# Ledger of designs, part 208: VHH binders against o26223

Target 1, 191 residues: o26223
Amino acid sequence: MKLLWTSQHIKVTVHIDGKVSKMDVLEAIKTRRSIRKYQDREVPEELIDKILDAAMCGPSAVDERPWHFIVVRNREMLEKIPEVHPYGAMVKDAPVAIIVCCDSSLEKIPGFWVQDCSIASQNILLAAHSLGLGAVWTGVYPLEDRVEGIRRLFSIPEHVIPFSVIPLGYPAENPGTRDLFDPDRIHLEKW
Short names: E, the ipSAE of ESMFold2; O, the ipSAE of OpenDDE; V2, 0.75 times the mean of E and O plus 0.25 times the DockQ between their complexes.

## First folded at step 11 (VHH)

Design D15 (framework vhh_7nfr_2)
Fold by ESMFold2-Fast, scan of step 11:
Structure D15 (fold): chain B 191 residues (1-191), chain A 124 residues (1-124)
Amino acid sequence: as target 1 above (191 residues)
Amino acid sequence: QVQLQESGGGLVQPGGSLRLSCAASGFTFSYYWMSWVRQAPGEGREWVSSISYSGGWTYYADSVKGRFTIARDNVKNTLYLLMDSLKSDDTAVYYCAKHKYSVFPETQDAFDIWGQGTQVTVSS
């Protein structure tokens, strides 16, 4: 049995938001918020590719670049994430999630993979925001039950450590920006 | 237990209209993209239209764009295809299909649940 996929030969009419927000780097950093409510709207693969490209541009200890990414769009799989991640309820409402993983076989210096994957996770959040999407970092490592739950759910091999689950989509909320500057946390010349 | 059941097919004259329904059971209908796929006699299956989980996102094959409307009712667990300005080329068995990926299908194995089909014949 095979499908005759006419959309391969002709343009398919799709309601897509082609508007990309233009932000400088400081504006993007200052205005990015955790977004937990998403529109029922597909995120084009091109935008996911741009986000993952940005994720892989982060610095890593001794250039080990230990990150791997799982892109999850399957609704049944997204629905199962809250069963193994108690604070991941919003993931089931997202059109897509990215699981950031560390391949321990690529680690060159012990322990720095945590910083490497944190940098990759933050780049995903910033890139998503700059492209008009919303996302939130939900923590997996170092909580053993979440690490093993996510590993089993997505058939992640034992030498790979799931680090974070980042649902993303077009935002269905606007929490506004935060004024987080605290000069009491800045010490000049000594404590 | 998981099932898709089409209805509303029949014989209609060229230029006529027809409304197909697909009743879903055994899964959480509101979580999944749904599609209509048709198969004309002696032909392979042809994708017709897809709709997102809430109905906010729709795709149409160029051959039906402007004539067909896909819709869903998540309270009733029902998918619809509203067919207008029917042509003899629209004669086919129409299948309701559930997406595996919960997104626009990109492969021929994109669907995991199929209905049994409903025959649409456009002829005088």
Scores: ipSAE 0.005, ipTM 0.167, lowest interface PAE 12.9, mean pLDDT 82

Design D16 (framework vhh_7nfr_2)
Fold by ESMFold2-Fast, scan of step 11:
Structure D16 (fold): chain B 191 residues (1-191), chain A 124 residues (1-124)
Amino acid sequence: as target 1 above (191 residues)
Amino acid sequence: QVQLQESGGGLVQPGGSLRLSCAASGFTFSYYWMSWVRQAPGEGREWVSSISYSGGWTYYADSVKGRFTIARDNVKNTLYLLMDSLKSDDTAVYYCAKHKYSTFPETQDAFDIWGQGTQVTVSS
């Protein structure tokens, strides 16, 4: 890599032999765990921007990319989420949550928006983990009461479907990793 | 008050070592990437090293790689630069700088807070 220290004239050019990082892609996938306990620390806006950039990089059916995101930092609003989402109690303790939504007007292939929003949700979890944050996917769709509850709470239009609520923050727990590899689920050349 | 204060500079002979410190106050130090930037007399600013908010990622200019080590203590809100095998070309004012964004800096505009600097002189 090269670093340019002036936009108009190159006064200093610095080359680095690449990044030194602690977590590659495979490690991030294998070590990501659902985190439901968060430190009382704010998450910088810059990290949220990086996470959302990663969320939008997923593959999408016929490139419809129907996802929209609501970033919630207001504590009073976060504290109301458990009222409409019974398994979202941890959200009230998170410094921030991302609500993944589908704009149905952008849908090109019937039903594939669910896969699109699932991909975006997973990318949020992986990106958060790679940046030293913890997160958990709490399901909204297809549970009608949760969909309508979240819609009303955040003034979401009727053509937009809330899909998931993902609280995130600096982790206050460290669950052990799991070895989920099961060779009995792998079939060579035929079932 | 938002502030970065460097210390540890001085006169050292070629091949010597110095440890620079930067004390941060007035912001949540552990949230931000931090860098060391130097400026030799009559020259422009040169990026030296960066460290991520967690300390998990470090980057070095080719001119200092293998000789300098960047470190941070998020409990003490302090950034460090451990300089070994110092050369006359390392003579400069060394600045501690806070990144605007938690990413590698591509220009000087990547920083929003600068310290006042500490002089390092490598001479016999």
Scores: ipSAE 0.000, ipTM 0.148, lowest interface PAE 12.8, mean pLDDT 83

Design D17 (framework vhh_7nfr_2)
Fold by ESMFold2-Fast, scan of step 11:
Structure D17 (fold): chain B 191 residues (1-191), chain A 124 residues (1-124)
Amino acid sequence: as target 1 above (191 residues)
Amino acid sequence: QVQLQESGGGLVQPGGSLRLSCAASGFTFSYYWMSWVRQAPGEGREWVSSISYSGGWTYYADSVKGRFTIARDNVKNTLYLLMDSLKSDDTAVYYCAKHKYSMFPETQDAFDIWGQGTQVTVSS
């Protein structure tokens, strides 16, 4: 792999051989951040496939795995998402977005599909981060206007509930690193 | 004050070894990916190696793979480059650089802090 950096003063040509990360799961979890600005650069289908494979590997209540995914690359469709999702403005600038959906016909135990789809959404964010991409979870459910707006826009059937919209791309920002460990939230043996 | 200070360079014969160090100050070293970048006389800068904040991920340029090892000590706020089997083509000023992003760099905007560099000369 050839990576090209240029500065105003010095051109840098970089060769990156075998981008095999010695994947530290804890590092990936701790360094993942919401990314809302993306490079004007296509995300290969192979990477999307890897991300979706990771999404489907999440645990689910009674192994119901109610998730379905819509992959959106069409610029016109991406530009329409902000019309029905007020906090989805960044989606129009992303090269691709994944809509995480729940097929209620696959639900085995009432109410746990929200947890199942949350797990799938988080796995998408972690997998994207591990592959050098940035992503952000934009909420759809439980806001009825967003649910129906996304449903209409993507011709989603009545028995399927759009849960989240996750734009993805090569990151063009770093929101910074935070130390979030709070020992006051950990109770030993009793409250 | 934010700074990176390289040391450990010098004159070495072909096939020799050197250990470069980079002392970091003025920022939380353990939060950032770090890289080594070199510049040979009359040439542009060339990326050599990168290491993640924890040291769990390391990357190397093809030209140094198998010969160089990047390492870090987050307690001492120090980045290292262990150079084995040095060749004349490794002659360059070696710079320590801090990544802007908590990920491997892919653009000219990759680094925000640079050291002053340390000279490595491989000659008989």
Scores: ipSAE 0.000, ipTM 0.159, lowest interface PAE 13.4, mean pLDDT 82

Design D18 (framework vhh_7nfr_2)
Fold by ESMFold2-Fast, scan of step 11:
Structure D18 (fold): chain B 191 residues (1-191), chain A 124 residues (1-124)
Amino acid sequence: as target 1 above (191 residues)
Amino acid sequence: QVQLQESGGGLVQPGGSLRLSCAASGFTFSYYWMSWVRQAPGEGREWVSSISYSGGWTYYADSVKGRFTIARDNVKNTLYLLMDSLKSDDTAVYYCAKHKYSDFPETQDAFDIWGQGTQVTVSS
């Protein structure tokens, strides 16, 4: 595979043999940050497929796996998300967003779909980070106005509940990592 | 003062090895992807290798893959290039460069900070 480098003053053709991932799971967890600014670059379908594969690998209560995903690349549709989600302004500037949904017809145990969809959402964030992308979880459920707004915008059926909207793309910001370890939250043997 | 300072270049025989270092100061080194870029006499700049902010991802140009290793030490704010099996075609000034964003560069405009360069000469 070859990659063409072009700048105002320099044009360079470079060949790359592919990338090597050496980010372990703990590093990915500790260094993942919410990314809200994206480069004006398309995300390859191959990377979206890998992210969704990872999303579906999460544990699920009684193995119900109620999740469905909507992949949104259409610029007009992305630009409408902030109209129904006030804190989703960054979505209109992302090259792609994934909407995580629960299909209630697949639910085997009431109420656990929230945990299932939370796990799927986190796996999307971690997988995106491991692949060199940035993403952010924007909350939909349990805010009824957002749930109904997203449902109407994407023609989501009555038995399906939109849970989160996750814009993603190549990062245009690089926030530092946080030291979040708090030993006061760890209790040995008893409270 | 934002600065990248390379060292470790020199004259080496074909088949030899060199270790280049780049000391970073004036910015949070651990936040950024870093690259090595070289320029041979009379030629344009050629990307050599990139490393992610964590060190978890590395990329190499076909011309150096299997011979060079890029590494970083985020505690010491230092970038390295370990060069093995050097060839006369590796003769160039080697620059370390900071990425503007956390991604593999598609153009040389992807870098916002450049070092002064260190000369590597592989004699025939």
Scores: ipSAE 0.000, ipTM 0.168, lowest interface PAE 13.7, mean pLDDT 82

Design D19 (framework vhh_7nfr_2)
Fold by ESMFold2-Fast, scan of step 11:
Structure D19 (fold): chain B 191 residues (1-191), chain A 124 residues (1-124)
Amino acid sequence: as target 1 above (191 residues)
Amino acid sequence: QVQLQESGGGLVQPGGSLRLSCAASGFTFSYYWMSWVRQAPGEGREWVSSISYSGGWTYYADSVKGRFTIARDNVKNTLYLLMDSLKSDDTAVYYCAKHKYSEFPETQDAFDIWGQGTQVTVSS
């Protein structure tokens, strides 16, 4: 693939090869931050597919993999999310959002779907970060008003539980770095 | 204060080497893609090289590939351009530029912070 720069006084012709993430795993984990401000740019469908593939690779209790995903790009629908989710104001400014859901008919061990959907949500955040995107996890479950609001807005059936809403896009903010290592939270052998 | 400051330019003979440095301040350097862009006398600006925020991805213009190496030190907040086998055609003012977004730039409009430039002259 060749990239031609035609803007202003910059000229360049370069061959771009490869679409594999080059971020080290530890770097991705340590540098990922919640991003709530997005550029007015569309996120390619290919990147969403890669993110969802990563989400489905998470471990789950007894391999139940109860997750389903709704991809929302429709501006009118994104603008309605803050009406049913108080901390979802930033979603209307995102080019796309992913709603992580649990299909309760796929659950094999009662209650573990929460951990399963948490893993899927975290994988979405890490995958987005590794691809140069920013995202934030906004909680839905276990807040009943949010669960029912999102269910109604997206026509989600009764046996499916909306778990999280994750807006994502190209980042328009830089929250800085964090050093969170706390040795006081590590106990050797026993409490 | 947000600033990019280049250094390391100078006069060098054909076949020689130079190392350019760019000191960044006023923003979280490790979060952004960085580029080198040059402008030769009487020419427009030409993109030279880009590096991802982690250093895992690097891209080079065809004219410099195999001769130049872009690198970064996120602890020191410094961008480098290692220039080997210099040619007379490499004579230009070299600018350090921060990408407006943490991604590979597609146009000049992708840069939001520029340095003052450092002169590289390749002459015998």
Scores: ipSAE 0.000, ipTM 0.197, lowest interface PAE 13.3, mean pLDDT 83

Design D2 (framework vhh_7nfr_2)
Fold by ESMFold2-Fast, scan of step 11:
Structure D2 (fold): chain B 191 residues (1-191), chain A 124 residues (1-124)
Amino acid sequence: as target 1 above (191 residues)
Amino acid sequence: QVQLQESGGGLVQPGGSLRLSCAASGFTFSYRWMSWVRQAPGEGREWVSSISYSGGWTYYADSVKGRFTIARDNVKNTLYLLMDSLKSDDTAVYYCAKHKYSAFPETQDAFDIWGQGTQVTVSS
């Protein structure tokens, strides 16, 4: 299959063995920005499925893959998130949000679930960007008030830890691209 | 392997103090709610205290409130129970236990991992 997609940021499409992949992944990484303003447009379920597929493809310590995801489209629930997450005000205006969670019963190596869920969160941001959507990572763990607030709001059991809340939608802002390369942070052969 | 091991019990006189410790291994201690549960001779289990994974929330049974303090060290993977003003009715085997869910545990069903217990005897 062949999919053509363009935005102000990127154009990506390649068909390999029945799979679609991006031709310029480095540009996608470099041009992704946090998006906090969204159009009043529904995000198709197929795009959410593609984003979550990408999220689950991240590397995981000892392949524990402890991630679970809650997809929130209910307006009343999205409007309650800022009540328990003070830096999540934009979530109420998003058409959908993904809550990245860790099922601690799936943990094989202590502590690495944080890295696993961070990787899943970043993959959500990159996949959303590649599909013409904007998203932002709002932090939940390790701030206990946010963790328990989100847990209670979405009936999350104690063995599952909410890690991040990622609102997403079609972008209503274009913050532009930054050049963040700093050669002073690169050390050759030794510190 | 998954294990909880209590220590710090012993014989103490009424009005005395003890500090119990529970060493956790084989699971991510720092992300789990933990409890202390005791069992007096010839009686059923009684929930004593619970602590959230960060230590920000603590809960106590009315029988021990104001006398006991639950604490944790997530760097050392250790749970503590600081016991002050001990009474003869505090005599029991003390177990640390890992919660299945965020709740006040009133039954054994609230826990999935238990330690072997440490004996506390308050006697003249």
Scores: ipSAE 0.000, ipTM 0.129, lowest interface PAE 18.5, mean pLDDT 82

Design D20 (framework vhh_7nfr_2)
Fold by ESMFold2-Fast, scan of step 11:
Structure D20 (fold): chain B 191 residues (1-191), chain A 124 residues (1-124)
Amino acid sequence: as target 1 above (191 residues)
Amino acid sequence: QVQLQESGGGLVQPGGSLRLSCAASGFTFSYYWMSWVRQAPGEGREWVSSISYSGGWTYYADSVKGRFTIARDNVKNTLYLLMDSLKSDDTAVYYCAKHKYSYFPETQDAFDIWGQGTQVTVSS
């Protein structure tokens, strides 16, 4: 017995070697869901660091890597996000949120920072899922009111563009997974 | 309509083998992690093994590692537990359980659907 998790009704012992800490990449992609309800439980800094490491491993146009990240744990600040992001109501209930930003001074090819930051955002969602956390992507750019609201709230410089807000935590909801494979969207050799 | 139905339990001698099956209906079986959980007389529930939605990942309790094998058939919507080298301590009711989330269950509330259980008795 190496590790033991106990609940009121279940005694769980896990094998540390091999698979207990890892999810297959395809499994992670197919089973990741948007999670908007979180347990009242803090996320360790170690897990946030792993998620941000994964975010920075994404490909970027001509290796420009324009992303910067703001980690928000302060409850008062989390509660203010819905005031400037109308569809971010769930953020106030999350133990932590990551704001994905683009530093425009790092941009090497015009416009590709949007794809770069989208890739980083998806890596955050997949990494969180693989570590037993739930997260959801909420859009900021290109909605001018949200961009300006988030910039003002977090003192973001004018040359930096807030792209997305990703609240995350231990999940407190269970949306089932879906089979989204649609062969009608696959064209062989030509349209 | 949502149901998990176990079968394959019974009386076996120490050192023997059994194969448990769990037939799933009423949900998309191939999209969920599944587990086997057992309960010995007068004891609480003990997690035995888990398998990912694709069958690519398996986890085992230290007490059964090397003796039990969990498997699934997503075409037949069936979960299996192959039990070798059975010991008296393996005597329990074995439950098939569906995970709420696509993660390894750290707590009992990670399961939302349970079978009725199948009795395994290891005795001479």
Scores: ipSAE 0.000, ipTM 0.178, lowest interface PAE 13.1, mean pLDDT 83

Design D21 (framework vhh_7nfr_2; at its last look DockQ between E and O 0.10; V2 from the best seeds 0.00; counts 0 for: pae E 13.1 > 2, grease 25.8 > 24.2, placed apart)
Fold by ESMFold2-Fast, scan of step 11:
Structure D21 (fold): chain B 191 residues (1-191), chain A 124 residues (1-124)
Amino acid sequence: as target 1 above (191 residues)
Amino acid sequence: QVQLQESGGGLVQPGGSLRLSCAASGFTFSYYWMSWVRQAPGEGREWVSSISYSGGWTYYADSVKGRFTIARDNVKNTLYLLMDSLKSDDTAVYYCAKHKYSAYPETQDAFDIWGQGTQVTVSS
């Protein structure tokens, strides 16, 4: 239960949710799947804020944290993304997408921003899954046609590089989970 | 097989209008940006116009802006170029081209499929 004050012409709103669903880290990692079909249902801004908080908690080279994020909810803008990203067709059907960007002015060591933005993108996927949402990473960098298309569409300045587009929503598909453990990839003490 | 077939070319007088069509087959037309490219006698290829896969976004060369309109019909798998206020300088073979990846083609390498072309002649 929580009480919210909405205005000076007082309206008290009571939320009776009482329950939180928790997923441990290993469960989240092992059960996360790419989701490309979404319910026609809005994602609350509070969940997006939690996801972006998680994204910014990732490690980065020399703590440069070069990430910037564009949150896109406008239907007309979401519908234009597949026009500049050939494998982003599902984005137009998502209620929201996050564009992960690198501000190159924040870069302290050359080239590590790719790893930094990859970490941020993965954290978005894991956080979304843990909150009951589905998401998929659609690649932008290093494909220059996609980088330039997304830059132009969202008026992104030249010193900022769009890295990934991640549509999110409540899942409308259930692909199941995978067991990908391969002991042949593990070498003890030496190759 | 994968093919683009242009039609609608011909002889027209200066100031006239012409509509070119390009029938696409062998691929999912609605997934790709499409362009019109022309080649005048003795000249290199010149990009004319591009249209997004949905038709919601279009680009035009400065030489044709305000006179030509690019359009598509994803149900009929057909690309169009409506040419108004034609000038003698518009005389060329007009090619339909499928984009590989980019919204705006920087080079001829941006296209992976080309039509055979249709001749447009603007003359008295």
Scores: ipSAE 0.000, ipTM 0.128, lowest interface PAE 16.5, mean pLDDT 83
Fold by ESMFold2, look of step 12:
Formats: sequence, structure tokens, C-alpha cells
Structure D21 (fold): chain B 191 residues (1-191), chain A 124 residues (1-124)
Amino acid sequence: as target 1 above (191 residues)
Amino acid sequence: QVQLQESGGGLVQPGGSLRLSCAASGFTFSYYWMSWVRQAPGEGREWVSSISYSGGWTYYADSVKGRFTIARDNVKNTLYLLMDSLKSDDTAVYYCAKHKYSAYPETQDAFDIWGQGTQVTVSS
């Protein structure tokens, strides 16, 4: 009695070491890839909650925490996003998308919200990956037509700036590992 | 010139122990998950164990859990399999394999580089 790989049978080995996540942080960062094809499978609300919890763990300038998140599951709304976001075609095929926004009334240092929301967006990608999901960051800010298109579509107030749209779902593709480390980008003491 | 070279196989009595090694070259070993996969005579390939690139996570097939230990040395670019309490159905060629992706292998196409294999024989 042993595990065998055959074309007629696929066996998933159960992970039994008692940990919530099977993925080390450095492994998650190295192996996360942009995923643009998703299974026709819903993402449980519990997983979205965990992802957004992770998003809000990021640092922010002067602890301003300017972020707000819109969770989009409605099929009609997901299908409308590509109409205002030309490179967001995959969003219509995702079971859910998260829109990362800045509430400018929460800014304490002007302009740093871009870094803040970028950190939150990357945390969403890593958390989704660690939970067995695939995601991709699609840019909204600073492209004015995209910003206004998304703002109109989701009734986002003038003082709130949509930053990114992140579709996610169980992956239907596996792009593989990349080796992107480049020692020439590292400078000791000075340029 | 990506290469994986296994060693440490041999003939052992039931209940015995062996330590397999896999020397890696031609890629940055510490960036990739690694696995041991075995093939008994006349059988298909069977996943045995996997280890994450840092060594922080290890995974075992039910048939070997508690008896086998996977380990890696990222300084020496070497993967290990410590096999204890060996029994006759552990007889196989053992392959070192590099993962394409950092995930549980579902099929043998999860691996892009294979070693040549080392024979382990457990007999009276």
C-alpha cells in the first residue's frame, strides 16, 4: 500500500503538521505569480476576511492608514470593470475582485498614500497566494480615465481615490517559478 | 548545466537505515522546493517527500511518515533523505527532483529536473 501517480487517479496528500499555512514567507514572496485565469469556483467570505486583515497589517506613512476596500462579487459589476479598465479583461472571469482605495481625508502627509495603498495591495496578493488563491494587481491610479471610470462605476466619492483592482480566485493556470535575483542591482555604501 | 546527482543507495537488511544525498549544480538551489520520488520494479513513480526551499516545511507520503526524514543544506547545495526502519516494499530507485512550482506535487509533471536515481534494495 503506497501512493502512486497514474493518469486515472490523482491523490492529494494531506498536510498534517498542524499549521494553518503550508507556506513560508520567503517562499510565498518568491513563488507568487500574477494569475489571470480562474476556476469557476466561489471564494469563501472567510478567505476574503483573512486577506483584508493582512492588507491592513501593512505599514503606512505616519500611521495614516488611508485605505478602504470594496469587495466585488456581483457578476454584473465584475463584467462592467473592463469597460472602464482596458487591461482588466480577466476581472470579468474572476469570482471576486478587491478595489483598493485611498480616502484622502485620512492623509497626514500628502502623496504618501500611493506607497500606503501599494503596500496594502501587495499584502493582498501574498495573502491570497498563501491561501491557495491566485490574484493579479491591475493598475488604476494614476491613469485619470481609469480612476474616474472606476469611481463612477462604484459610486466612489470625490475625496476617495481608487488605486488598484485585484481580481482573485482559485487558479486555473500555473506560470512557474522565476529567478529574478540580480546582484547588479545591489550597491554597497553608495551608488 | 542543471544537474542533480543522487548517491547513498545500496543493499540493506529489513529494519536497516540509509542516508541518500542529492548534489545540485547549475541553479540557485536555495530558491527551489525539492522532492524525493521513487520507482519500484514494474511500478509507476511514487512521490515520497518534499521540502520547501528554506527547509521550514516538510511533507511526507503516508507510506514513509515517521520513518523517513527529508532535509537540505543550502550552503552545500545538497538534499538528503534519511531512511530508517526500512522494509522490503521500500525497494526502489530513488530520484531527486526539482519542483517547477512551490506546491504539493499532484503528478510527476510537477518536476522539471530529475536526477539519475540511486538504487535502494531491502532484502533478507
Scores: ipSAE 0.006, ipTM 0.134, lowest interface PAE 13.1, mean pLDDT 85
Fold by OpenDDE, look of step 12:
Structure D21 (fold): chain B 191 residues (1-191), chain A 124 residues (1-124)
Amino acid sequence: as target 1 above (191 residues)
Amino acid sequence: QVQLQESGGGLVQPGGSLRLSCAASGFTFSYYWMSWVRQAPGEGREWVSSISYSGGWTYYADSVKGRFTIARDNVKNTLYLLMDSLKSDDTAVYYCAKHKYSAYPETQDAFDIWGQGTQVTVSS
């Protein structure tokens, strides 16, 4: 098959042999962990598509859906992210990262975009986990140095606010499970 | 300066074997996928093989599958192509290429750095 170099789109050949791990929503939530070590393994584009689909399925204030996503596979760019994000060291080791952004021009009610982008970011994490990938939420907003750093690196317009950087890959660690339930955080009817 | 330098090419008989090397410098070698691409006389560039960061994933064109093996030594910053059972149709200039992305390459845009190439000639 002559690879006709015609299409500008790098089609990632999905090695179908990767068992897409499926789990129910409660299992995904309960067993999800931050993963900061990744295998030397390609993440198929199809999985990224599924993750992004999930990211866009969350609610938003007045259905404003202000989120944008930058998918980063360029190694040079991935290597530069830790330079402006001191807690993003693992990004350089990931095969791909998603940068969640807010387009402020889409915001209907000021301030709710943080919630909207948080929901999108969490859905990315859950979807990744349910698909057998590992990910971690590295916060960008509201730290101005990180926001501006990411903005400069990716030439993000002023009206668009980078919110989070989420590296993804097949996990090369297993942090185990934890029980985070705390009944002392539950208040009935009143504080 | 980022540089790729191929070596190991030459003249071989059909059925023979060659080992190509590509020495990388000026970048963190282990951070990038690498590929071999070849160009026969009068033909366009043809992708040959790709390898992931540490060699966990390898890919081959159908034309070379089962005959060629891509490998890398990240300590030596060197990419290799082991070519067995060479055919006349394998005659080409072989280029080492650095990936932009962590992905299987489908277009030439997948690469940002190229070597000068090494000539492989398979002839009786």
Scores: ipSAE 0.000, ipTM 0.289, lowest interface PAE 10.6, mean pLDDT 88
ESMFold2 (binder alone), look of step 12: mean pLDDT 85; pTM 0.866

Design D22 (framework vhh_7nfr_2)
Fold by ESMFold2-Fast, scan of step 11:
Structure D22 (fold): chain B 191 residues (1-191), chain A 124 residues (1-124)
Amino acid sequence: as target 1 above (191 residues)
Amino acid sequence: QVQLQESGGGLVQPGGSLRLSCAASGFTFSYYWMSWVRQAPGEGREWVSSISYSGGWTYYADSVKGRFTIARDNVKNTLYLLMDSLKSDDTAVYYCAKHKYSAWPETQDAFDIWGQGTQVTVSS
């Protein structure tokens, strides 16, 4: 990677360590599991960039794309998340977390930002899994105490709503797969 | 007191080796990514190497890869840079820096704590 890091015309190039797993889309969807235990191993920024690219490829109501993302690697900040999110204890043990946010000023159709940010969150989970990482969606919206706690912790403006916190890393657990297909929930032609 | 204090610099012949140390105090060292950054005479600052909070991941500038090794001791709150096969182009003041947010510093603003620097001179 080539990185401009000075006020002068000096550039730095970097080689990123890491490896990824490959799988087709259906396999990724069917085998993705919530992962709450992570190896003591950092996630390269290249993989985070790929995950965020995938997150932004989701369909959005009237193409409003209201999502914004905060990438948190700072250990002290990760350690503070459980203080404002009681069921987010695993976040402090993750090498990185992504906070999915909605910029309400970008919303074109009232209420659809929730669906837009849900789609982005799911794409993060699937992309992470396809790249050999584990992740879990921890809910923020619509729980007002969590929304305001996360907003204050990360200096999020009043017109931006934190939606989810997704810790991720290399998995340190391997839960089995689930068979969730239920034909009784499929109706042909009519209810 | 929140501080980073470098040591280990000096004058060395081309092809020689040096070990730089950075003692951290006043913050939880094991929580943060750390970097080495250098500044040659008359030039801007150049990122050299970064290490993750656990030491599990390391990154190097192409100019030093294979010659330098970054390491940390979280028990002693100390960051190291082991410099082998030194060349005249490595002459610079070397700074220890604590990351704010990520492993990749896009600007100098990516760091919130800097050491005072230690001079490395590679000359015959």
Scores: ipSAE 0.000, ipTM 0.142, lowest interface PAE 15.8, mean pLDDT 82

